# VHH binders against Arabinogalactan endo-beta-1,4-galactanase (ganB): the designs that were tried, part 3

Target 1, 359 residues: Arabinogalactan endo-beta-1,4-galactanase (ganB), of Cellvibrio japonicus (p48841)
Amino acid sequence: NTGVADNTPFYVGADLSYVNEMESCGATYRDQGKKVDPFQLFADKGADLVRVRLWHNATWTKYSDLKDVSKTLKRAKNAGMKTLLDFHYSDTWTDPEKQFIPKAWAHITDTKELAKALYDYTTDTLASLDQQQLLPNLVQVGNETNIEILQAEDTLVHGIPNWQRNATLLNSGVNAVRDYSKKTGKPIQVVLHIAQPENALWWFKQAKENGVIDYDVIGLSYYPQWSEYSLPQLPDAIAELQNTYHKPVMIVETAYPWTLHNFDQAGNVLGEKAVQPEFPASPRGQLTYLLTLTQLVKSAGGMGVIYWEPAWVSTRCRTLWGKGSHWENASFFDATRKNNALPAFLFFKADYQASAQAE

## First folded at step 5 (VHH)

Design p04 (from x02 with S31D G54K; framework vhh_7xy4_2)
Fold by ESMFold2-Fast, scan of step 5:
Structure p04 (fold): chain B 359 residues (1-359), chain A 122 residues (1-122)
Amino acid sequence: as target 1 above (359 residues)
Amino acid sequence: QLQLVESGGGLVQPGGSLRLSCAASGFTFSDYWMAWVRQPHGKGLEYIATISSKGSYTYYSDSVKGRFTISRDNAKNTLYLQMNSLKPEDTAMYYCARDTYYRGSDYPFDYKGQGTQVTVSS
């Protein structure tokens, strides 16, 4: 009873941006004690969509640049999975509080000139990938753009997001994808990504009022610890977004801990506060959370769920914040058993019901 | 010590109803997710329904959705399965299961009872 088509695919996937780095740092992955290729493992377990982040020019790392992203996309496609390319439009991590303009564009003060730089970069990236037969199926224009994309100190008007600037920049990225698709005849769905459903309800209203309407998918990060909406409340938020904007909702990020133990010297992001009522921080609790979330999303008419970084395991390598992983307790691999696969892999092939009455 | 005891099975005609019960003891029932699974003669275990520790979440296999209802009474340490519109294909041994971690299983649980037989025949 929403604007979602009956035959729209329902994706169950993973963000595998860290795999190349983990393997370079000595990580190995196992299933039932046997060493496996992680991309093939995710595909064999039923994953059908791989998300990967792209940084503009992150000189502090050799990962998440176009070369590394191309390798990730090739590995995903070779395993038979579709792909979602996540443009951060930054040289480093982006989240609601961090949307730093790339150093290469920092000298650009005019919004239209900055929009052209974003347009050209997006077009050039798609063309480069297409030449390798790695054109993504979906593209995110920005990552968690809750306030504004490409934020600078003076872009806020009286401390409020400059929506004229924000809309111009977002539409430039959307137009680059649309124009590339028209030029080549190759379809690409456009995703706009907001962290947490409560923020999306407000943000997409502002977007619509400022002319940001030509996208295909509402992408959400959903982490219960950081959301005002508990898991049972999520279907109503999804339905409201889909009924209001006539766009399907996809959860493009979620995660849940399988343990509260830290296996390295890097502090874990998902601790005791991440633990939800009725879902213990255990292998079964992680699986049950994912089964429950995915069933609720599908019943609400959503188009998929992507788990964030299930392969980010402990290694001898460093992040910017410490040695190891900040996420190994929320991976799909058991650090106590040589990264052997955890029950959470069962969430990819579970028989999810499309009926609103199912839960 | 830990026990799950199923009851309520039997012979029923197609279209009929049965209510299965599972009496739990030896653990804090209200802290655990619980499940019903079944095994037809000569076939593997089939997941039927799961219910969360406080009853806030329930989900069902496609084969029983709209016909079966899982519920629990934490004060009585009892799990229920109401089965309506029964079909011959529902004939199976039905097991109550404590829905916790079990490695190497498609249905991760750590304990199941002895079962109760349901036979749907005219």
Scores: ipSAE 0.000, ipTM 0.312, lowest interface PAE 12.7, mean pLDDT 87

Design p05 (from x02 with T100L; framework vhh_7xy4_2)
Fold by ESMFold2-Fast, scan of step 5:
Structure p05 (fold): chain B 359 residues (1-359), chain A 122 residues (1-122)
Amino acid sequence: as target 1 above (359 residues)
Amino acid sequence: QLQLVESGGGLVQPGGSLRLSCAASGFTFSSYWMAWVRQPHGKGLEYIATISSGGSYTYYSDSVKGRFTISRDNAKNTLYLQMNSLKPEDTAMYYCARDLYYRGSDYPFDYKGQGTQVTVSS
């Protein structure tokens, strides 16, 4: 009974899914002009949680498979950081419009059989990681599942999500994590992830009404360009979610540009439209955006903030869409100074007050 | 060149009000976050309030939340602190600060003014 640790820490972290690939493509990272290991740099600057995406069988790349994910988790753990494993449950990128069933499961038309495939895959993945002492602290069951997880052409009924199917699949993934945790005695928190707070307010209501209640954390992507909520409105949305569902909110994705310049041939995702009032696209503007967001999330009672792909820098390697990075202008590294660390790293060790609030 | 000049301090009774002003010159005031910090006699610097460059975001320490209001007038290059329901423990030298990053008890800033004394009598 006695000896319970505080289990409500506030995380400030980064999604480091691209680091292994960037290094394989010749990238180096620097702090004050000296070469550094990026995982150790993030840890030394105060990052305490590393998020990493997992694709089922992405034949177009050798990254984000279980082997690559295992290496990322090991590097994070060796640097002293906790880990969040993001199951995309797809062979490629998932977002609200793209939730493609893995090719290996595409022949499965019965929902219960598909749920079993998802359950077995989740359990097998956790067991494989655990054998390497790499069991994650948190697990996302899906990535930005705003409409349906494992969406097929005929799963929507009159253009509306099939919540009976959706709930069965989501609960199967949650149950796999719960069953593994119970079997081993090793705690794992379950995160359900929705893009943008406005979508989460309605989605979690549907989830609750359809029996998706056994999760631990509401995970949000927050990018002001794509949200109907401006930064000052975010605390009220977080508070409403937490008061309604009695689950903490964590921002599992956010980003901000430090420049509008493109340093390679791959088009950047965050351009002029990403720029918000009072936060210029500059090193200081990127930092002040992150300090402001993180303070607002913490004062609203949130659980943490994870920056998406701060180490996705320009290289001579290719993505599906071009040569280089689509994100180097939103990384934490200065492309004009051999990837020297930017001021944004100060966001990890800033002394955020739980009681401070925006007006 | 760069200058921050605080004014509006003085002696006030408990429960009273004061409005502090900070006149900025020598830089583009509208481009910087601004803060009020205070230092009671014989103690360290205490963060009070911060305001964003355009005034859309404000933050307060718990000790002053609901009693103090930070504001700015970018056309006049002036920062304000409206202090209501003053208490003896609010007695301190009050400083206007530029380019503050919120970092623990060591609140580093780019520049701090000469200060204005606030004394709340028992």
Scores: ipSAE 0.011, ipTM 0.392, lowest interface PAE 9.2, mean pLDDT 88

Design p06 (from x02 with Y101W; framework vhh_7xy4_2)
Fold by ESMFold2-Fast, scan of step 5:
Structure p06 (fold): chain B 359 residues (1-359), chain A 122 residues (1-122)
Amino acid sequence: as target 1 above (359 residues)
Amino acid sequence: QLQLVESGGGLVQPGGSLRLSCAASGFTFSSYWMAWVRQPHGKGLEYIATISSGGSYTYYSDSVKGRFTISRDNAKNTLYLQMNSLKPEDTAMYYCARDTWYRGSDYPFDYKGQGTQVTVSS
């Protein structure tokens, strides 16, 4: 039963996976000079969805495991925000080029056995979260699975993805979410996530042809530096995906620098090449980029925009690649002013125009 | 010195058209987002349209979408608003504003001009 009040909401949110680690490493967050809890700050500024990544067994860190993720989900829900759980299905970072099988599953060579391991892990994770009243509202089955989920050295044939294997594994994760939702009566939306819009039309065609059809949301990473599509091209790309697959599009990752200065010993990922025409690397430029992107997504009929790691600030702690943050110049906090909140927070509550109607 | 000077307002009948101009001086016009906002007599400011620094992005309030067109000429430091199919409810003082994504009353603009009056009546 759906009425006009049950229309799908437009989400404006943030991936807050680093907050627990940043605070453990001594970070503090401020708004107008006053120390604040970052989850409450995001909620007070109008954020309505928190995304969090989950690694299977990242023994090199105590963060992004189920315990840490549970704490993040609890903090988000206590602040009144909905949640999106991002299953990386890896012990470390996943992107289009890195989809490493967890060490615990590396011995599994049979696709159906690997699919069962993924299914059981997904089901067990949801059950564990549900027992804590932390069941997420949305679940990503994989993170930026542009080529293959759980990629092994021998799965690519002449550089071409093994779509029978890929579909079996993706469907296993989708089925785990669907079966858990059906068993408990608790709704969960399934997101499949592809990096950059230009890759999505072809990828979802392959997915559909191989039987991956039972998802709810097309999730996209959009970073202008790495996309062939400029901002003016986004509405048409989103509309084409939604018209072709009859699924809403949500930007689940985006970011923009508020400065090109590096405040620590860890090299920043978003440098001069990230800067787009008409959006300078400044506090106002970061804000106007986000306002522009979000307006375009909403006007195209999209489902929302999630900013990636706006709270990943400089600390005394180390990543695998250096001391500090690789992202403080793209955070929502001013490193020169004791992590005081930047104007970018205004993007959560801006009065965005409703979806446009064709003539 | 920073100046925004609006012109082109006047009395027009319902269904008519007007073109507003805003002459900017005292700053690097091509580096700023610009907006048109309006204020009916005795009421608050209402956002009408926004344009990016290079003109690639334009946004409109629902009340004027399809009827008004915002544009700019960076070589002439001039902002324009083409107003078509004017209605009595479009009657207001119209202001050119700098450095704003002004869509709600709580998002400030940096500077606005003196305004130009538009009156739509028969």
Scores: ipSAE 0.012, ipTM 0.490, lowest interface PAE 7.5, mean pLDDT 88

Design p08 (from x02 with Y102L; framework vhh_7xy4_2)
Fold by ESMFold2-Fast, scan of step 5:
Structure p08 (fold): chain B 359 residues (1-359), chain A 122 residues (1-122)
Amino acid sequence: as target 1 above (359 residues)
Amino acid sequence: QLQLVESGGGLVQPGGSLRLSCAASGFTFSSYWMAWVRQPHGKGLEYIATISSGGSYTYYSDSVKGRFTISRDNAKNTLYLQMNSLKPEDTAMYYCARDTYLRGSDYPFDYKGQGTQVTVSS
């Protein structure tokens, strides 16, 4: 009774970019009281796709560089999971307000020369990973590229991107992935990533009109706090995107708090404003949010859901903004029970139907 | 402390209807997702329907979709299952369950009631 994406894999996965850092900072993970390897735990619980971010040269941290990313990809592959490499094309966090050019490329003012730098970097990264047998299954060309990519650090970016420049840069990254895949015979799916579904319909229209058409997947961040769309509105939004652009939609980032308590000295990002009607900030609320979201995505014909940083737990180490984690209240591990696994892990193995009633 | 008490089961003919009720006590009913699950004689637990804490989301197994309706009254701490067009294969012990949203026969839940028997036979 479905007729919905029955020949396409449906991914249920996690972004595990912080695991290596957390373990280096003394974190341990448990399931039913027993110490476990977190990558093996996610795989055993049914996770089938691991996402990992890559920064160009983040001198402020030793993590999310190519060496750290290679270790994450190897651990994911050894546990039997597929991988998604997320190129930020920045030395730091990228989001709808920040798309800062790497310091190494900041002197390049000519768009074609900058496009060549991005192409070469993407190609060299894939070649380096391939030499280690770590070539990813999917690649994001940019992270939450709602605004024009590769902007000067102090540029206030708002309004409509310069699409002639933006398209040239995005296509350069896409072409690097396509060319590498063609040369080696190894398939790689290309994902373009926009934060919040309401922004995607406009963005992909501009992309199409400016010649950014050679991608495989529409990747979305969905965080209820920052979206104009509630959960019941998601199926229609996903269907509209898929019918308009003829590309499958995947939620590549989402999260939900299991508590509003902060267990360390670093302020948590998901507070009271993240809490949605009918999904309390509790272990049950976190699980039921994920089960509801994933069911709605699958029933709309989407291709998967990836949880963002479920293993970012409290440690003695510091970020730029405080000691500990900004996300432990949204992890899949209970800080009050020595990081014992939370019910949210059931999200990976639930029997999702292709059709659901939401009354 | 926590208690779930099912009622409304009985013997009905094929094509008939029954309305099951579950009276909850000992916890904040309006804060929990609730489910109906069933167990046919000699078989495992089977998910039937789930309802969100405020009633905005309802989900059904394919075997009962279009025939059964789950609902709740948070003011009365009561969960309901309206069962229409009953078939012999709906014969089972029906349980009200707390803190569940999973589907399938190996259904985890933190509390299940005593059950109410539904028998569909001529």
Scores: ipSAE 0.012, ipTM 0.427, lowest interface PAE 8.5, mean pLDDT 88

Design p09 (from x02 with S105D; framework vhh_7xy4_2)
Fold by ESMFold2-Fast, scan of step 5:
Structure p09 (fold): chain B 359 residues (1-359), chain A 122 residues (1-122)
Amino acid sequence: as target 1 above (359 residues)
Amino acid sequence: QLQLVESGGGLVQPGGSLRLSCAASGFTFSSYWMAWVRQPHGKGLEYIATISSGGSYTYYSDSVKGRFTISRDNAKNTLYLQMNSLKPEDTAMYYCARDTYYRGDDYPFDYKGQGTQVTVSS
């Protein structure tokens, strides 16, 4: 696991941002009927990388703040897994349509001053984690920044992204990671994250034209329901991105339902429209989707696959939108069997071939 | 009722080829993933290959990659396994299986046929 290698490692991992909250809300996890620590379970099943989201100052919740993130990173590291820290640079969820400036920075109208705030925050966060021996192996500068990072009401010019501002802000986060790594001698890879592969070729072209070139990994969300690209089209999309920008591609988010049943009062996000031809919404279908996706990504020369929130199970607690989980039908745990581990865990240790002749 | 009937097995010399067939009846064949699994005498079941309901996705065990090809003809309700460059270690009872559900630590399938014997010997 440690040493000089000619080959880039291939990661198979999970975003475990919800585990601390689920356990606080009474959730327990099982494997073969026995209660287990979920971080140790993922590691024992072969997970290599844990992704975790960080919100700037989400006072409306006690999770995804630096304290909670530190606990997640410590649990991942203690189980022997590498870590990817996902800076949302927002007080709440970010996606292509929602890139809200943190309330603490909302008064900053000057782009360079806002860039300095982002730089300082990133540096301070890394320093705080490093003092706890929790420095991440990879850092995501923003989450699904398809339009603009730190978007304000008036940053779009006639509905078009302000790429001069966008590039300045993205580069400030990248520079903070680079400067921290150089100062300490501790390596950190930088990931830029775009939702859906069809959006990435255009986005990274704009990024390159505006001077956003100093990153290590192209991170993609891939959810077949929301992508114009079907699963068989994914290898060509990955190869095109890697050949065009000379950066490896990693799927940093994907998921698939193991059932269409909703086991609580919170509506599930992945319903009938998430079901793909030839992959039923069943334990086997979820596994086979992941095996197929991961094989295709590796065959295309990609860097890895991270499953999004496989431990977000039903609990007595509420989200803002209902009681329970919006994702239990896409978790790696069987709600009908006391959260016993599902076959999808086999995707972490499957023998994936690098050959283009293999599926 | 539901039936899977394998055929095409036999005695073959090392380096030879065989094509196995599986005739399916009693269910909507085109709606199910299908698999080939094998069992050498005195050993457990081992997974060989899986094919999706429409044939767009295939999986192979490492022991047979590049030598075996799984295919299907949904119009004829038939599953095939083309076996090339056969080795003595390929000797086993070969089963056609309907793959719709995970069951324990064994290769996941919900129905298995009666099998066809393949013997690779000089």
Scores: ipSAE 0.005, ipTM 0.373, lowest interface PAE 11.0, mean pLDDT 87

Design p11 (from x02 with S31D Y57W; framework vhh_7xy4_2)
Fold by ESMFold2-Fast, scan of step 5:
Structure p11 (fold): chain B 359 residues (1-359), chain A 122 residues (1-122)
Amino acid sequence: as target 1 above (359 residues)
Amino acid sequence: QLQLVESGGGLVQPGGSLRLSCAASGFTFSDYWMAWVRQPHGKGLEYIATISSGGSWTYYSDSVKGRFTISRDNAKNTLYLQMNSLKPEDTAMYYCARDTYYRGSDYPFDYKGQGTQVTVSS
């Protein structure tokens, strides 16, 4: 609820990019033993923001292209949730070690020409979505852009950051969103996304010094396994970012395992090393982690928390790395009970306070 | 050795209040989420409320939200349910439950006590 004191809603949401694929691969979802539409389930449980990734031209899959993303946005909107569109600006996964230029743009060596390609692509995507009444509420210009975006595959490990190029490309994406928002009269918030809070202070300092200042939200991935910061350190890190850059912080990715069992042939990403001493790998432990994280984020003045791929369950289908899911042990659904909903769903409707609460 | 002992039930008029207590022993109470569930005569178990191990998080079924308050005292190994604005529909045997296998909107439990009867009639 937007009060006079903050005027910004606190989002509690989910990245539902895999749902269409999981359903096509035979997955069903349940709540209290009854089959349900997962988008409606998330909405009924209190989720208010759906994040979805977009790949430029991922020929290795039918999913996360504009058609699939449009279906995800439509399903989210029909269930009454707001939407966040995550432009990877790549044909595959992007992360702090991998920011591969789309094959369609790989021949473009001139930064200004490449910036125009990114601007045109972003504008065309928003125009296509708007024609379907699916214009997103928030847009990420890139995903985990810790390193320079749009790099050739062979330069990622040894590439030296060129901030003049990087800033030109990032600003091109931001400008496309701003220009389209003005043309439609519909507000769109721009998110810039960095993996792990400890990297964000340095990255946003470099961004500011190089003219990347026209964005609305600092988006962070927070995974305890891969962060140098523990949960008790997170509020101070969030406050420092917000005080330094005068932008709200939102956790746009987090996850925690509800079990260490692997239910298929695809190796799970969150194993024993993901388990924190305070939170067992159990349904209750997954929920308690999310409640604790979300309370700390809200207490620090943050904007929200989005869980990454809570619906990525085991199916007969294959990823690039194996048959099944790499994430079913970190989903919100119980593989032992026909994907019946797990307690983690309670994190969407918890009574989070602006002041710190102890668990 | 593990015990849950409910108390505080009784006969009350519509609109009245009751406070239920559950005394826990034989396990580390502060490590477990706890719940109140009820069973109306001749019907299945109905989830009422749950509380986290530290007491910071509480959840309620729609039928009791705004009327019932769950709380705990970890120093005394005791769980409470404050019931206000009681209705005839609240008539049931009330059970204290330890949550070992909590499941989204369903609420299985591994231990329940003998219960305490709440009867709301005029």
Scores: ipSAE 0.005, ipTM 0.441, lowest interface PAE 10.4, mean pLDDT 88

